# Miniprotein binders against F-box protein At3g56470, part 5

Target 1, 367 residues: F-box protein At3g56470, of Arabidopsis thaliana (Mouse-ear cress) (q9lxz3)
Amino acid sequence: MVTRRRSKKKKKTKRKKQSSKEKEKYQTFINLPCDLLQLVISRLPLKDNIRASAVCKTWHEACVSLRVIHTSPWLIYFSKTDDSYELYDPSMQKNCNLHFPELSGFRVCYSKDGWLLMYNPNSYQLLFFNPFTRDCVPMPTLWMAYDQRMAFSCAPTSTSCLLFTVTSVTWNYITIKTYFANAKEWKTSVFKNRLQRNFNTFEQIVFSNGVFYCLTNTGCLALFDPSLNYWNVLPGRPPKRPGSNGCFMTEHQGEIFLIYMYRHMNPTVLKLDLTSFEWAERKTLGGLTIYASALSSESRAEQQKQSGIWNCLCLSVFHGFKRTCIYYKVDEESEVCFKWKKQNPYENIWIMPPLNLIDLPLFDHRI
Key: E = the ipSAE of ESMFold2; O = the ipSAE of OpenDDE; V2 = 0.75 times the mean of E and O plus 0.25 times the DockQ between their complexes.

## First folded at step 2 (miniprotein)

Design H3D_b (from H3D with E9L Q13E W16F D20E Q23R Y38L D42W L45F Q49S D52E; at its last look DockQ between E and O 0.01; V2 from the best seeds 0.00; counts 0 for: pae O 12.6 > 1.5, pTM O .618 < .8, other shape alone 3.178 > 2.5, placed apart)
Fold by ESMFold2, look of step 3:
Structure H3D_b (fold): chain B 367 residues (1-367), chain A 91 residues (1-91)
Amino acid sequence: as target 1 above (367 residues)
Amino acid sequence: DPRVEEKILRMLEKVFELFERVREIAETGNEDLARQVLEIMWEVFRLISEMERLQEAIREGDSETVKRILEQLKQLSERIRQLHERVKEIL
């Protein structure tokens, strides 16, 4: 048939001309000075870096070596009805629903580095769970009181992973339990209680620069250094007491931030001065985006403008009589309500996805 | 200086969009348009190689060199825009 022959000849001719154009593109790019190529590539957002990596081998190697990967946290929600959980990426508006019956009866204690620390109050079982890989890492059992907080220093796949909790506070003593990965049992340490008489509970715990910072319901900040086996109460106090609701503490690159809402719905951001241990209010985040909720005391990312979620607080708040999740712009004193589900936003947890998800074929622009 | 760098990055984004579609353009029978896309990519890369000269010219007060390079940038940006419009009409 004449039509089929024309189609094959036309494709063959265009493929040959296209192959010649591909050769011309390769020859054009191989003479670009390396310094200039690196300068251009270092300024590309991730999407354009991926596109540029498809140009030729030289560009591919440069793009991969200079690739800056910025990803934002996802939300996770554990169903109360069945043994499922849902992951949601608000930046791409994608979700998935997964089933994992081994988590029946567990609740989340802490979230960091893409891992959840899960606790079953009926069996006293502890385990780490990665919702992206579905890996579980069991920990030795421990009884925890209702208001007891527990934190960990890093992913359980690291030999440096350390679990920390305050198990008892008396008039004279504070009892701390720690568990170092692959240890036989929990280690107990007892220290003199140096908190003021009205202390009841620790509300927030973050790990930064090798130490745990612990905030009480009265605004006292304590420090536990596991390498020195050292406990002390720091002198600074926030200008206002944080209260029991709407208080979040987080860490970014060695800096400690406290977020609270006391008299109004607008959150207040404080930064700890690590030399004086005094809190100073911040009127801007300086490009930092903070993600926090009651069950994910530490989850953060710094983003470029490409995602549209940048330079703001992403947190659970009371909005009238209902709880909601907002993106709050500190320097504009404005908020944008984020409507994902009608479920209680304090039951949604921010969690960082692994970096290898950004390298999936959906982001491949080499063709 | 930052404004020039931003213009170059923006031009690269637009050129990469065209470059990814060069095969599609050629398969529609528009070989000359595909050739123009490749020529524009080369011209953008040559302009990038002049960035050190531009910075030196600004520091030394060589207004003629600065004027020449900025005019090249302006002309190239307009040609990229025109090619993008033509590709949209074909595709």
Scores: ipSAE 0.000, ipTM 0.258, lowest interface PAE 11.4, mean pLDDT 69
Fold by ESMFold2-Fast, scan of step 2:
Structure H3D_b (fold): chain B 367 residues (1-367), chain A 91 residues (1-91)
Amino acid sequence: as target 1 above (367 residues)
Amino acid sequence: DPRVEEKILRMLEKVFELFERVREIAETGNEDLARQVLEIMWEVFRLISEMERLQEAIREGDSETVKRILEQLKQLSERIRQLHERVKEIL
């Protein structure tokens, strides 16, 4: 029975923990002094840092602490024709091709907290997928239009995980669908459309401080508070130059940033004032590096002002026959403009690797 | 009346749910199914338009108008139920 199996597994796990605890004590006796240990592991590449974290508790804590400072997001490229994806770590400048047959027919929707939300347009299946653990969490089916966006609030391992999508059936009404963990069905809510008549789609969704921020293709910003079932359209519009051919929105520690891209001129960087709900142009990111992709973006705070990744946008580019990324410095006003082209939103996405996992696909010694 | 407006929004939720279900059937169905789907779509659009007119009437109406609108909402709820049953029969 399920109850019996769980109790039996729990008992075996406790016995294994006791055995492992004794082994860890013996391994600790031969470990290096703490300051020398930190010096050694600070010199290890990410691959070896992950291996080192498996040695014992003291090494694990030291390795995780260093990864908090030094781990960058990874870029995933999805194949259009097969079940493969390419994973790129900009810090290592290494590409790895991986095959996941369980993702056959799925396209990516969103990335957050090390998890991908995947959608199959032929079966209407939704799937959370963790590319680092290969864990899959299926979700109730939902029909979605090709250009419809969906987001989630946090990892599906949390009981507070919430799925969110927004669309418009007519010019007069907005339809919001949400799914809370452990619910039986999707919840549908309908609100009067207070966006402009020429609105037809949402491009960007970010979750911050309990609310979803939704940016339309016309630059309108709306918010949805799931706890209050409250929808509101904010009055401010982001200022942008003519000829914009793409945008990226991201959240970092409660702050919301919006970047407009241009073919022949420098990006416009904007920050939302959460008190006035007005956008303000910024010439610096305050030490942030934004890893920008169409469906969702990642960010990282950099403490070294002399770092090559300080105040940067990291963008996917195609160079020759290889996909890679470039770092664009925001705070260098005289920086030479580069040619940028809007890409298919389902071809790539940034993801933050977990800090506490020992076995990752790129580092599997069983390859 | 905020309560009557809330009731209309809850009914619209059911109508939009029906619209999405009918639309997904239309996209994956064949020509034999298409005629039945079209008939249902026309009635869904009529329901949306009718409910929009009722929202406008509520904002401008007196108490006697509100009572009449509530009676019309009962009739619309029954039509929505009948459309859901027709969609089930098509599957």
Scores: ipSAE 0.000, ipTM 0.342, lowest interface PAE 14.8, mean pLDDT 70
Fold by OpenDDE base, look of step 3:
Structure H3D_b (fold): chain B 367 residues (1-367), chain A 91 residues (1-91)
Amino acid sequence: as target 1 above (367 residues)
Amino acid sequence: DPRVEEKILRMLEKVFELFERVREIAETGNEDLARQVLEIMWEVFRLISEMERLQEAIREGDSETVKRILEQLKQLSERIRQLHERVKEIL
């Protein structure tokens, strides 16, 4: 009987030593210096970055930190001829063709937090759509004008998701409609029109610090606070140079940026002073990369000057047969005038990819 | 001419104002009115889509494009007005 007990102890000790050597080999890779770990992870494509994040807490933190730096928005293109969608990853320079028959006749309205707001002008249906998961969140119908802008505060998966639009601007009144997640109906709010006497369309809407900022085609900025049910026109006027052919407004960490585009001049960058509500011209994006599209624009703080993609305006460009983006560096020394052509606002929009893109059925078939 | 742009903007404002009023009434369940409202809505949308082209044509001095779009806006405004009056007769 004594001999069988000694053989079981030796097998347990060998398994513990093999598991300790495998654990030590895994621990030696896990204990890479933070700089080497960052260097390795910075070279990983997003797919491998996500896989690397599952290895351990330290790799997760490093992968997530580098993802926040390297996860560029994707550009979604809407076909004019079919219900096909083209997703472009600027980081990989790869296109994915998607087909969403469920969105037949729908037009994009806004993009935020990886969700699209989609509108069918024939049925007046509104829905949130995630092109990565194919999740669809319907909401109460609302008619929208062709040029009517709509925005939302955050992903519809949050109970704090608020949808906002200005439905009517008359000489005397502005009608605002808001929809809270899980509401049955649109809330209508009517305010005295304090905009300029000319008909003003809202071209840009951003949500920042609980408030919707609405920019008119004339350059009036208005704010709507849904918590206070308050509407006001701000005093500040952006210095518009003549010949602007478009603008982009974006929010980054509570700061609001406005970019005016020109056909034959460099973009003008403006930053809103939230104390005075005046616009200050900026010579640079302060290290930000702005992914600009006509309905909504995304911003990223690039920490890695090594990518060369810092202080850039990223714009969709169509080369006849291939859709891509270009990075325009907004620098004091940039003598190179970028010839920007205005595009149809509904043809493309920037969208944030989810952090878990690997688990999405979109990637199963073509890698 | 800033007066032409202002006139176009006022016409659009009036078209939108009339359109919202017609819409509120199309919600009353009259299918024929709802169809006419939808047709007018589509024309408004087309004209709004041409607003950028109108602003460009005004800047470039393309008087023919400006006249064409202005005439389309007048015709649309009149159709909306007629629809709005017809709807007031039903309410």
Scores: ipSAE 0.000, ipTM 0.222, lowest interface PAE 12.6, mean pLDDT 75
ESMFold2 (binder alone), look of step 3: mean pLDDT 77; pTM 0.689

Design H3D_d (from H3D with E9Y Q13D Q23Y R35D L45W R46E Q49D)
Fold by ESMFold2-Fast, scan of step 2:
Formats: C-alpha cells, structure tokens, sequence
Structure H3D_d (fold): chain B 367 residues (1-367), chain A 91 residues (1-91)
C-alpha cells in the first residue's frame, strides 16, 4: 500500500470582515453561567437532580456531572437470620428493606463499581450480584477458607475484570489465585514469603493502577501485579498508635489511604507515598469523603465546603459492643453517630449506586 | 479429619519447596535445561491443583471419599518423590 503523501495547503484564505451581529449571535448561545447552574443544581436532592437532568442537554450534562461528584455510597446490611437486606442512603438519611432470596446461603466478599462479590461456603459457588439491577453473573467455583479475602478489579461486565484472592497456608509461602473473565480455570501462583516471619492474615485488598495492594492484620503492605505475575512485600509498616481497634484501606484516583479507628478517640488517616512507600498522617482530606467497612471502602470528592459530607469519614464500626455508622469530620475532630441494627462485622458493606438511577427498580417508576 | 488434613499440608510444604528449587534453576537462563525445567514446573503446578481439590473433597466427603483421598495421597507422595529425583539429576 502506497502512502498518501499530500503537501499541506500553505496558502492563507483572504481575510474576511465579520459583522458585529455575528459576534453578538455567538454570545447568545451562553444563556446561563455554568457556575450559577452548578450552584442551583448542587442544592437539589438526588431524586430532584434526576428529574432536572430531563430538562435539556445543558441541564442533563450539569446534573450528570454533579451525580458523579455528589452520589453517595449506600450501606448494605445482611441479616444472618432471614435473608433480609437493609440499604441505607446517608445523603437522604433513609433506609429500605430488600429481600434477595437468590442470595440465600451466600456471604459478601467485596464491593466495587456497583457490584457485590458473593460466596457460598457450602457449594463453593462465586457470584457477582448487582443489587440495583438484580443481575447475576456466576463464576467458577473456588474453595476458600472461612476468613479468606477476595477482590476484583472492575465490573464483571468488562472483559478486563480480574478476580483475586491471596492466602498463606504455611508461614513460608503465599498462594495467589486469579481468574480472568472467560478463562477455563483459576490460575494459581506461589511466592516465597521472604519478609514475613509469622503467619499472615490479609485484612484489606484494594485495586489501583493495575496492582492489588494487600494489607495484613499486622500492617504490612504487599502488592501483586497480575500483568507481570509479580509479588512484592514492602518493608515498611504504617505507624500504629496504642488503642487502635481496626484499620481500613481505600483508594481514590491512584492515591491510597489508611484509616485507623479507635474506641474512644477520633480516627487517624494516613496516605501512602507511592515513591518511598512511607505512610504520612493527613489532618485534612481536601474535601474527600471516605466510606469504610471491613471488606471494602468507597470514596468521593466533594467540591462544596459547606456540604455535610465535605472532608468526612463514614465508618461502619463497633462502639462499646454496639454497631453504629459514625461520621467524623477530619478537620473539626467532630463526630455524628447514626444507630444501626446489631449485626456481625462481616454483614455490612458500602456500595456505589450507578450514575443513571432512573432505570433502577429501587427508585420511583412513574405511574 | 484433622489427621488427613495435616498430611495434605505436609505434602504441600514439600511440593512448594520443590517449586522454589525448580524456579531457581529456571532463573539461571540455562537453555540446555529449559525443556526439562518447564516440564517439571508444569507437573508441580498440577500437583498443587490436585492437592487443592483434595482439600475441598475432605470437607464435603463421606467415609468413601476419605478412603479415595488416602489412596490419591499415596499416589501423590510417589509423584513428589519422582520429581525430587528428577530435580536432583538436573542439579
């Protein structure tokens, strides 16, 4: 094949005089300042924002933009008795009771991109479940230990979705199992645990920039790169303060955060330096709000300082043997407590609802 | 069956020790040994997968399943011994 080689026209077109009326006409296409539109729409509750998005293209774009910024994660509680589920929306301070009989016998493992990863310990069945659409995507069976953690890289509707689990059966070896969408079987990789002297329990897994970050119960951080089939245990550990009764790891736009919880004092937030792999304490989140639970976490950037969710931690915790959802304002060291049902720590998880809520069974369908 | 489970964990330790040794040989980049190293590595992975399946079967199983697993463990022990001998020949 012959390369189409053409010389770029270097001749300038003759200058044409433009009328003042043509410039005036272009100015009239900006009917409402974007700042004013954003301010008005940002004060609408989610349901009203969805309705406003139907007005015209400009409003639709503004409303969708604000949904990306202001859509709050929902907290799901799983009953251990009757397969009943409770969804809590912190932005509306409302809960609704749901019943998912198709999840009978399943326990929750992880949440990402609006999907739950569910596991049945009796059948070894793995299932992706979307509580907003009720879609189910079954995965190949895998035997897992009772306390074994799992994660996935993105929604199972993507061809790049990767399932990941890590365990240490003996103190000298790490076993990693992965499953890529449409593979015939799980892939197993074994690595020497050269930096750990004791048996490791992995508590938190986060996917960021193509890598799985794994946090142990002792605060050690390890990473797995599935593209290189590479496992590395970082030598440093985050500074742990006396009286810490839990920790959560989250990711936001390539940045990794660690939250230490305390029974009688405000939580501490640390950020990982990706160049040095050292943890540094943060006294402000710059408007970021983090939603943390034992199995996974969510985060959202808030633009308005006056918002109740600006610079906050929303934590599902045990406090004096009672399960509560606690909101902390990081820069004000203040706490707002919302009481919830008494439940097992593994019976709750944060989930992000989809951007377009108009098509969801959980929201009002027009009569 | 804690007795059977413990036997499986001990055999897994031996298989992982073998994997570590074979992986060290592979990393030397000796092309004359490449086919032998890859063949042994594939068989080590098969043993790991087979032992994972046996761990699953023990938790689901009745007395007949346990008897079958014990016979399979005897066969796996012999295969592990044969792989050790092959690795010893390479070294």
Amino acid sequence: as target 1 above (367 residues)
Amino acid sequence: DPRVEEKIYRMLDKVWELFDRVYEIAETGNEDLADQVYEIMDEVWELIDEMDRLQEAIREGDSETVKRILEQLKQLSERIRQLHERVKEIL
Scores: ipSAE 0.000, ipTM 0.140, lowest interface PAE 19.1, mean pLDDT 67

Design H4A_a (from H4A with E31L R35E W38F D45R Y60L D64W L67F K71S)
Fold by ESMFold2-Fast, scan of step 2:
Structure H4A_a (fold): chain B 367 residues (1-367), chain A 101 residues (1-101)
Amino acid sequence: as target 1 above (367 residues)
Amino acid sequence: DPEVKEKLERLAERIQKLLEAIKRGDPEALLELLEELFEIYEELRELAKEGSPELAKEILELFWEVFELLSALEEGDPEAVKRLAEKIKRLLERMRKLESK
């Protein structure tokens, strides 16, 4: 089912009646000097920044500019028993419980640009879902193996959006299926399997500079270039210490990072050299913070060392028989910031909220 | 498929050895036990990917229940070892039925 915001086509004609008292307050705030306005807005938490962006164009522009600097990814938890979900905002350290009946029977597959890709294993339906707007964009059905991975290149509102999945149904061949927005059917491409024939799975997929990078459970990296219809398996494997219990791959501004988790030691971070295809261990991220989960990752650049999220890993992991979200400073000991109840490893994911959240259902509820 | 049948037989043998280790009640082996269970989970996940999504779902649900019991064991529940052994026996029975087909 397609779900759209009420009055989306008539948003500019939506009228807001203001009292004379509200008008006086409005005039006072919009007349603040630029420096003072920036100081006031910079002290607002994300929810208040979103509300402030609705005051007028000047405040909207200032709030959006600050959100570019201060916006953090949110973590979504999906219940496996009652079809509910929770949003966790790390800036406010609070949860918001939500229910969306249209997602009953769907599981999450991937997250990118504020959109989730959802799959129903019983009906074989694929659905893009935006948890901030509650917009839905249904896609053509596709049969997938239970843990088959999917990814997409950008928001489904773009005509350049590309859906991607890769599988090795027979160990002699790799099968890749792609779907461009507005196409009538999936495109299938078949390539010789150059991966080891030892029951490898694809665990992480990232999209970078027009190419899908696919990581196997054995650490083998492959790429697919849809413009060339080209599949290649890269030489070598990243170095890791024995006893790794989790692996996350992320992309930031054309750079690809790999994180290995361990039960009794700090994570290691590797960066791929795209010219040599060699992995190099990094002891600092240069102010980058990585938010990683089993199905998708987000990242954010920081400039202030005093920021609580400078040079940090924020990982959704299974540790000590419990699901835990860990904030780890790359150059320091790990810190546990949030503990979950036991969770399916496929039911949580990081998502970037949009920069403009004004007049969204999440903030427009009146009882 | 003969290759799939041979793989199932090898996995059943590994699960049987794991069950024997659990029955010994060695708390120092808990970390090795977790690593072995995770490896078996990944191999079954791959095997199911090749064969049947319905079977894959059933096997993954059984492994999730095993992981729930491991949490109880770490918390010092003395009955957790018995419950874990029963769950692993059920997994072995399921795999033995697959081998016969």
Scores: ipSAE 0.000, ipTM 0.123, lowest interface PAE 21.7, mean pLDDT 66

Design H4A_b (from H4A with E31L R35W W38F E42T D45E Y60L D64E L67F K71E E74R)
Fold by ESMFold2-Fast, scan of step 2:
Structure H4A_b (fold): chain B 367 residues (1-367), chain A 101 residues (1-101)
Amino acid sequence: as target 1 above (367 residues)
Amino acid sequence: DPEVKEKLERLAERIQKLLEAIKRGDPEALLELLWELFEIYTELEELAKEGSPELAKEILELFEEVFELLEALREGDPEAVKRLAEKIKRLLERMRKLESK
């Protein structure tokens, strides 16, 4: 009798202590100092960061903030044989293979703000495609020559989205075609050809501060301002060393960079002086990482000088049977020597994933 | 220059293959042809400084006419295809004459 009464009291006390300890552990966990929470989450790969964002509001806000700061571009590869594409995240070193029948017959033209511009040479159809959401926005048809370049100003979800292409098919004139999202048809503008040679090809187009910068195969730079319907050929020509195998032009926060690639030499890095419109050679990217592809490039500012990707050029390469990325440091204290081979421009492109990744179905397709 | 002659011969073979593809109704082949003609024009502009401006002018005129012919092709005009084919044949014949010299 006495023994039974003591055992019941001990059990009740133990159960109350266990519940209290579990409650204390839970409260300590959810009340982690912000600095420690950020440290923990910053060590998670992107996939796990997205899963962590579903735990509670505080974790969600911390995860989203870190994605804003630390999200790198993804590399997209297009299949030659079917309607498939591969998304490669260089931070995870993993591929995600996706099938999209609507891309049948299309080739890529440009990448900006998480969207691709796609073109079908057989139907002359233009299509905006978001590889993360699979959203499609069709555009009016346009005939384009093979290797003709096209660009756009911002995501097609914006009413300010402008499509742009330029060609010099005739020796006398430059032909510019533009399309605003709400227009009935393409607008054609014709300007006198003032480039160094007749029938120059345009290799790179970059949109910056409301204008399109167009680089020719001869190194001439031209400017198109759609608000003024103004075309101007700028003075100055970038120094190009013999044996150049390709170039990449990119924009970062109003600054324009041009990178010449060589088979057996370090890349040449050039920055445009916006006051003189002259190119100046640089031995550093000022802490930028440039993700370079033939039709368009992405850039990211690195905050830590000790980072392995600080002041680097990131290039797609096919190594054995696996597609991967190579990082080359272009810092003034490091001489980078590698063999570069020009690839088909329509086989791959860099794309910036959206900052809100929570509702993306693509992460379920990763192993 | 034997290197220039070899390049012109290779380009002539490429144009001939693209012409056959156009006859088969491959619209992508027409876009490839325009690009090949542009590459040839760039090379011929260098050669025109030493001579041969007539061939450069003929390629320029072919380029100018192609966009008008593309609109006619959309309307299903068989004469537009025939005219383009005849002009390309004439261009190839002139290129082969330059190679033989």
Scores: ipSAE 0.000, ipTM 0.131, lowest interface PAE 20.5, mean pLDDT 67

Design H4A_c (from H4A with E31Q R35L W38L E42I D45E Y60F D64L L67M K71R E74Y)
Fold by ESMFold2-Fast, scan of step 2:
Parts: sequence; C-alpha cells; structure tokens
Structure H4A_c (fold): chain B 367 residues (1-367), chain A 101 residues (1-101)
Amino acid sequence: as target 1 above (367 residues)
Amino acid sequence: DPEVKEKLERLAERIQKLLEAIKRGDPEALQELLLELLEIYIELEELAKEGSPELAKEIFELFLEVMELLRALYEGDPEAVKRLAEKIKRLLERMRKLESK
C-alpha cells in the first residue's frame, strides 16, 4: 500500500455546497416516506407488488415487507406417475404446470420456509428442493421405513437448520435421528418407548420454540428438545370424535393447533396449552387462516377481512373432477355444504413462496 | 376505448404537473403527484388488460421510466424529463389511433 502525499491548493467549496443542495432536493423526492410508500404498495395486487419490487432498493424493501404480511401460501399437487407438478396460488386463482425431472423417484416429506424435503426410497437419497428457484441441497443418505415422518426446523440456507426424523421399530424403544448443518453424519438417539403398546406411527410433526412436537396415530403428543437431547411424552391427549377423516397439526408464532376433519360435519379446532399440555377446543382462530395438508400445514395472520379468508381453514378438495380450494369459517360454524372426497393425503402440500421474487415466471413457465 | 383514453389523458396531465413541480423544486407536491400517478397507472393497467395486453405492458414500462426519471434527476440529468414526455405523447397518439379504428 502506498499513501499519496498531500500537495494541493485550497479548493473552493461554495460550488460543491450548491451542487449538494441541488442533489438533496431530488434525493428527498426519490426517497419517499416509508409510510406513504407502503400505503401505495399495499393497494397493489401480488403480481404488481413483485413488479414494483424491481424499481429500486427502497421500493424493493417496502414491497418485500408487505409480502411478509400479505403473501398467501401456494399449493403444490404432485403426481407419482410422472415428474409433473401443479402449483396453485389461491390469492390470484392462478395455476402453473411444471415438470421437475430432477425429482424423478423422489417423494415429498415436508415443507417449511419455501423449501421441500424430498426422499428417494430406492436410492436412500435426501435433498432439499426449492420449486421457485430449482435449487437443490443434497443431504447424507438415510434408510427410512415406508411410513416414517420427517421434519426440519428452518430453511437449509441457514446454518441453524436441523433435520429430524423419529420412528419406533420395536415397542420397547423409539429412535430419533437428527442432522445438524456441517455434521459429518446423522446423530442417532434411542429412548425408552413410553407410548402405548402396539404404537408404530407418528402422523404429524411441527417445530416450535426450539423443539419438535410429534403426534402419534393414537393421539399421544411427544416432545423432542434437540438442545438437551431430551424426549418426553406429554400428558395431554386430544379426544378423537367418531368419523374423523383427517388430522392436521400446525404452528403459528409459538402456538400449536390441531384440526380434526369430518366427512359430513364441521371440523374441530384444538389449541395446545403450553403450560398444562392439554388441548382446548377453539371456536375462533383470532383472524388466523390455516392452510391444511397432511404432510405439513402453513398459516398466516390475515390483515384484511376478505370474504372467505378471515378466521378460516383453507383446504384442497376434489370437486367435480377439478382440484380446488375451499375456505371454511371457523367462527361461523356454518353447516358443511360440500362432500369430502377421499384423497391421497400425500398428493399435495402447502408452501410459502419466496419474498424476494422479482418477477412472476412461474405462471408463464414452460419446461 | 374512451375510458382508457380519458385515463391516459389524465396520466399525461399528472406527468405535466410532475414536471412543473420538479422545475419549481417543490418536494411535497412531487410526492402527492407521484401517488396520484401510481393510482392512475393501476386503474389504467386494469382497463388496458381487459382490452389489450400489449398496452398493459407499455403502461408498466412507462411506470419504470418514471422511476428512471427520478433516478436521473437525482444524478442531474435534465434529458430524462424530455424522454419521459416523448414516451407519454407516443402512448397517447397510439391510443387515439386505436380509438379511430
């Protein structure tokens, strides 16, 4: 490094000060007050919000912040017979057919923070896949039983990402496998099985406040704390009503919800009391909308009351040989006006779109 | 389409007021006009999309040109004002021709 020696005449600064004043005049205009900019952008539909985010840095930041509040989850349908995927945005009522040959032979295990966890039972390969960017993050191979459930704590782009699976191959013990970012191999922990005799499946897994909550097919709730390597079976158990056709568990801002679905009657919504670990029935979601699917569910707090999406359950249904979404208002307890058709619960999953989208190529994309 | 033409003429009037506000150095009037411009743009895009998707694309490109104008003005480029005015005039002329058919 060389330092240039100072050898200069005093410069006149009056002209520079006037130029700075003139630049300040235009700078204050281009940098509109954040509140005013957000008011304008909040009136834009999603497609125009995405376009507006490409205008400049300040607009990008404002558009993205509003998407955090207003962006709805998108629904992915997938086929077992080919590599075709259908992506549906319920807010714009738009769908897009995509073909992901790189996912050939993989099945969907879980969805969180815009990423899918994919597993190939023939090769034992695991990978994270982002359907919006087509990014793949391969994970160490793992043998899993046919119906073994998996979950992860956050996007694989984070160093805090934790991959989790739980199984009970024998009645005596449960086996938990975890993979931490940058680990050499899977960590295996074995705990005494204190669940019911003949238990063999976990149906729902959610991550909340640093721990994994696991719901069994018998309604038992278990907790795994990875920081303490601690497993515990919680005392509370939700009652199953006769004729239950589906069960969905979701997390929103530290709160855990459980929904029981019925073919010809109103769903039951339960919330976990984190102090007593007992389930309490809820007649309202407090403005929350839950986007329910068997592998994983999404939720959002609705900022605007829109007919059909305030205090609701959003469900993928098969109606008249067409896949669509319906909204059920929890607080109104209206009679179910549709016939629930049996569907493979592993044919669809909700996913959050990325907040940094600059364009809408997904709705015009041809692969 | 008379409605699209009327909205486009209103957009041109708002741009003219924007140029006048820039010349006067009034940042408050400029912010108010930008908000009005964005509201008219959104309404005009909806009307144009119903009648012509090509026109909707041109209107969105005009919005991007407005933002480029603001950046160029910050950099002290007076020619940016002239470029935007010419683009608006061309869009208005195109609308007049479409309505005459």
Scores: ipSAE 0.000, ipTM 0.166, lowest interface PAE 20.8, mean pLDDT 67

Design H4A_d (from H4A with R35L W38F E42L Y60E D64E L67W K71D)
Fold by ESMFold2-Fast, scan of step 2:
Structure H4A_d (fold): chain B 367 residues (1-367), chain A 101 residues (1-101)
Amino acid sequence: as target 1 above (367 residues)
Amino acid sequence: DPEVKEKLERLAERIQKLLEAIKRGDPEALEELLLELFEIYLELDELAKEGSPELAKEIEELFEEVWELLDALEEGDPEAVKRLAEKIKRLLERMRKLESK
């Protein structure tokens, strides 16, 4: 009594061949949209690039590729009065206000690879914090003096992440403390102090090619190699003019740069020759742009000379009694100050945002 | 809004020329028209979001289909190109009717 709704025998249809003339028409336009999309998208600021990436597959791929090349560091300013944070994107000249109650009582120590190292002086707690994802990674407690500097080698999501601090308890000896991910406790190493007698603090720390470079307030440069447990003081000193009111050290692709700020003259940019350990003044950075603050710095290479960020310093500094973010073109010796209403520029730090911002809570359409 | 109306008329004219250039196999015309279309899109998207959420949605849907048409053309899919061109023509007419209200 049950009949089937479909016939048991299927009829084959012969496929018609497309005309070569029609195929030629479609092939004439192959790759033209891609070239034009790249041209159009390359002219978009980051917010519009993110919107464009939602349009279709080709635009998404092109936008993501351009973000890999053109992502710039962001400036974080934090308040001591409340748990408010302000993010500033210099490429778009936009501010975003955020609240991080989980950071109550913490001060910022260092920034690298999108992560902040935070310290609570009342509890001695150390915390890695990612302001884009809000991930927290607590570290073992460590007592530190208020002006003591810290650094780390890479993101705490890596098992090779190394925390580093250096201090001098007595003028005769340097004390280095390190912590590797999953270690039971901090490792302490003590070395003879071969720095000058008038050394009283370390001002800048950068990590490059497996070693930490440490700059003192007297201009001495020392290095620590954690793989060899080796400490050495380098013979060269950077030349600087009297009246320096700020010093920033940065690393880019194995090269070490040093910036001196002055109240009444242009910044000096120096590069370390790793063979001779001599500092040489640079009047151009070959397209490099340096983003510097008191606690850490970021850098990026710009491939196009006509870009507004070619050979530039972007500095969050106290300069000439003005508390502002300074944009300085090294090759043109020209300076522009950004509008910035915050009172203490030393309560800020540069951070590298992730390449795909559209997936972050910060860029939710409701925010 | 007379400014929105002017930009919508320019957009419709440029998209019509884009479809004609595709039929003719004219790559130089495509280059010029795509740059003009994107300029108009950015201006309209901002204006529509301020005044008309319905129009903003229509503009976004229209450009989504335009970009898919370009993807299909790059991939050499003539059936998808034909389908998307027809859809774009319907969306343009729907958008013109929304503007006239």
Scores: ipSAE 0.000, ipTM 0.193, lowest interface PAE 18.1, mean pLDDT 69

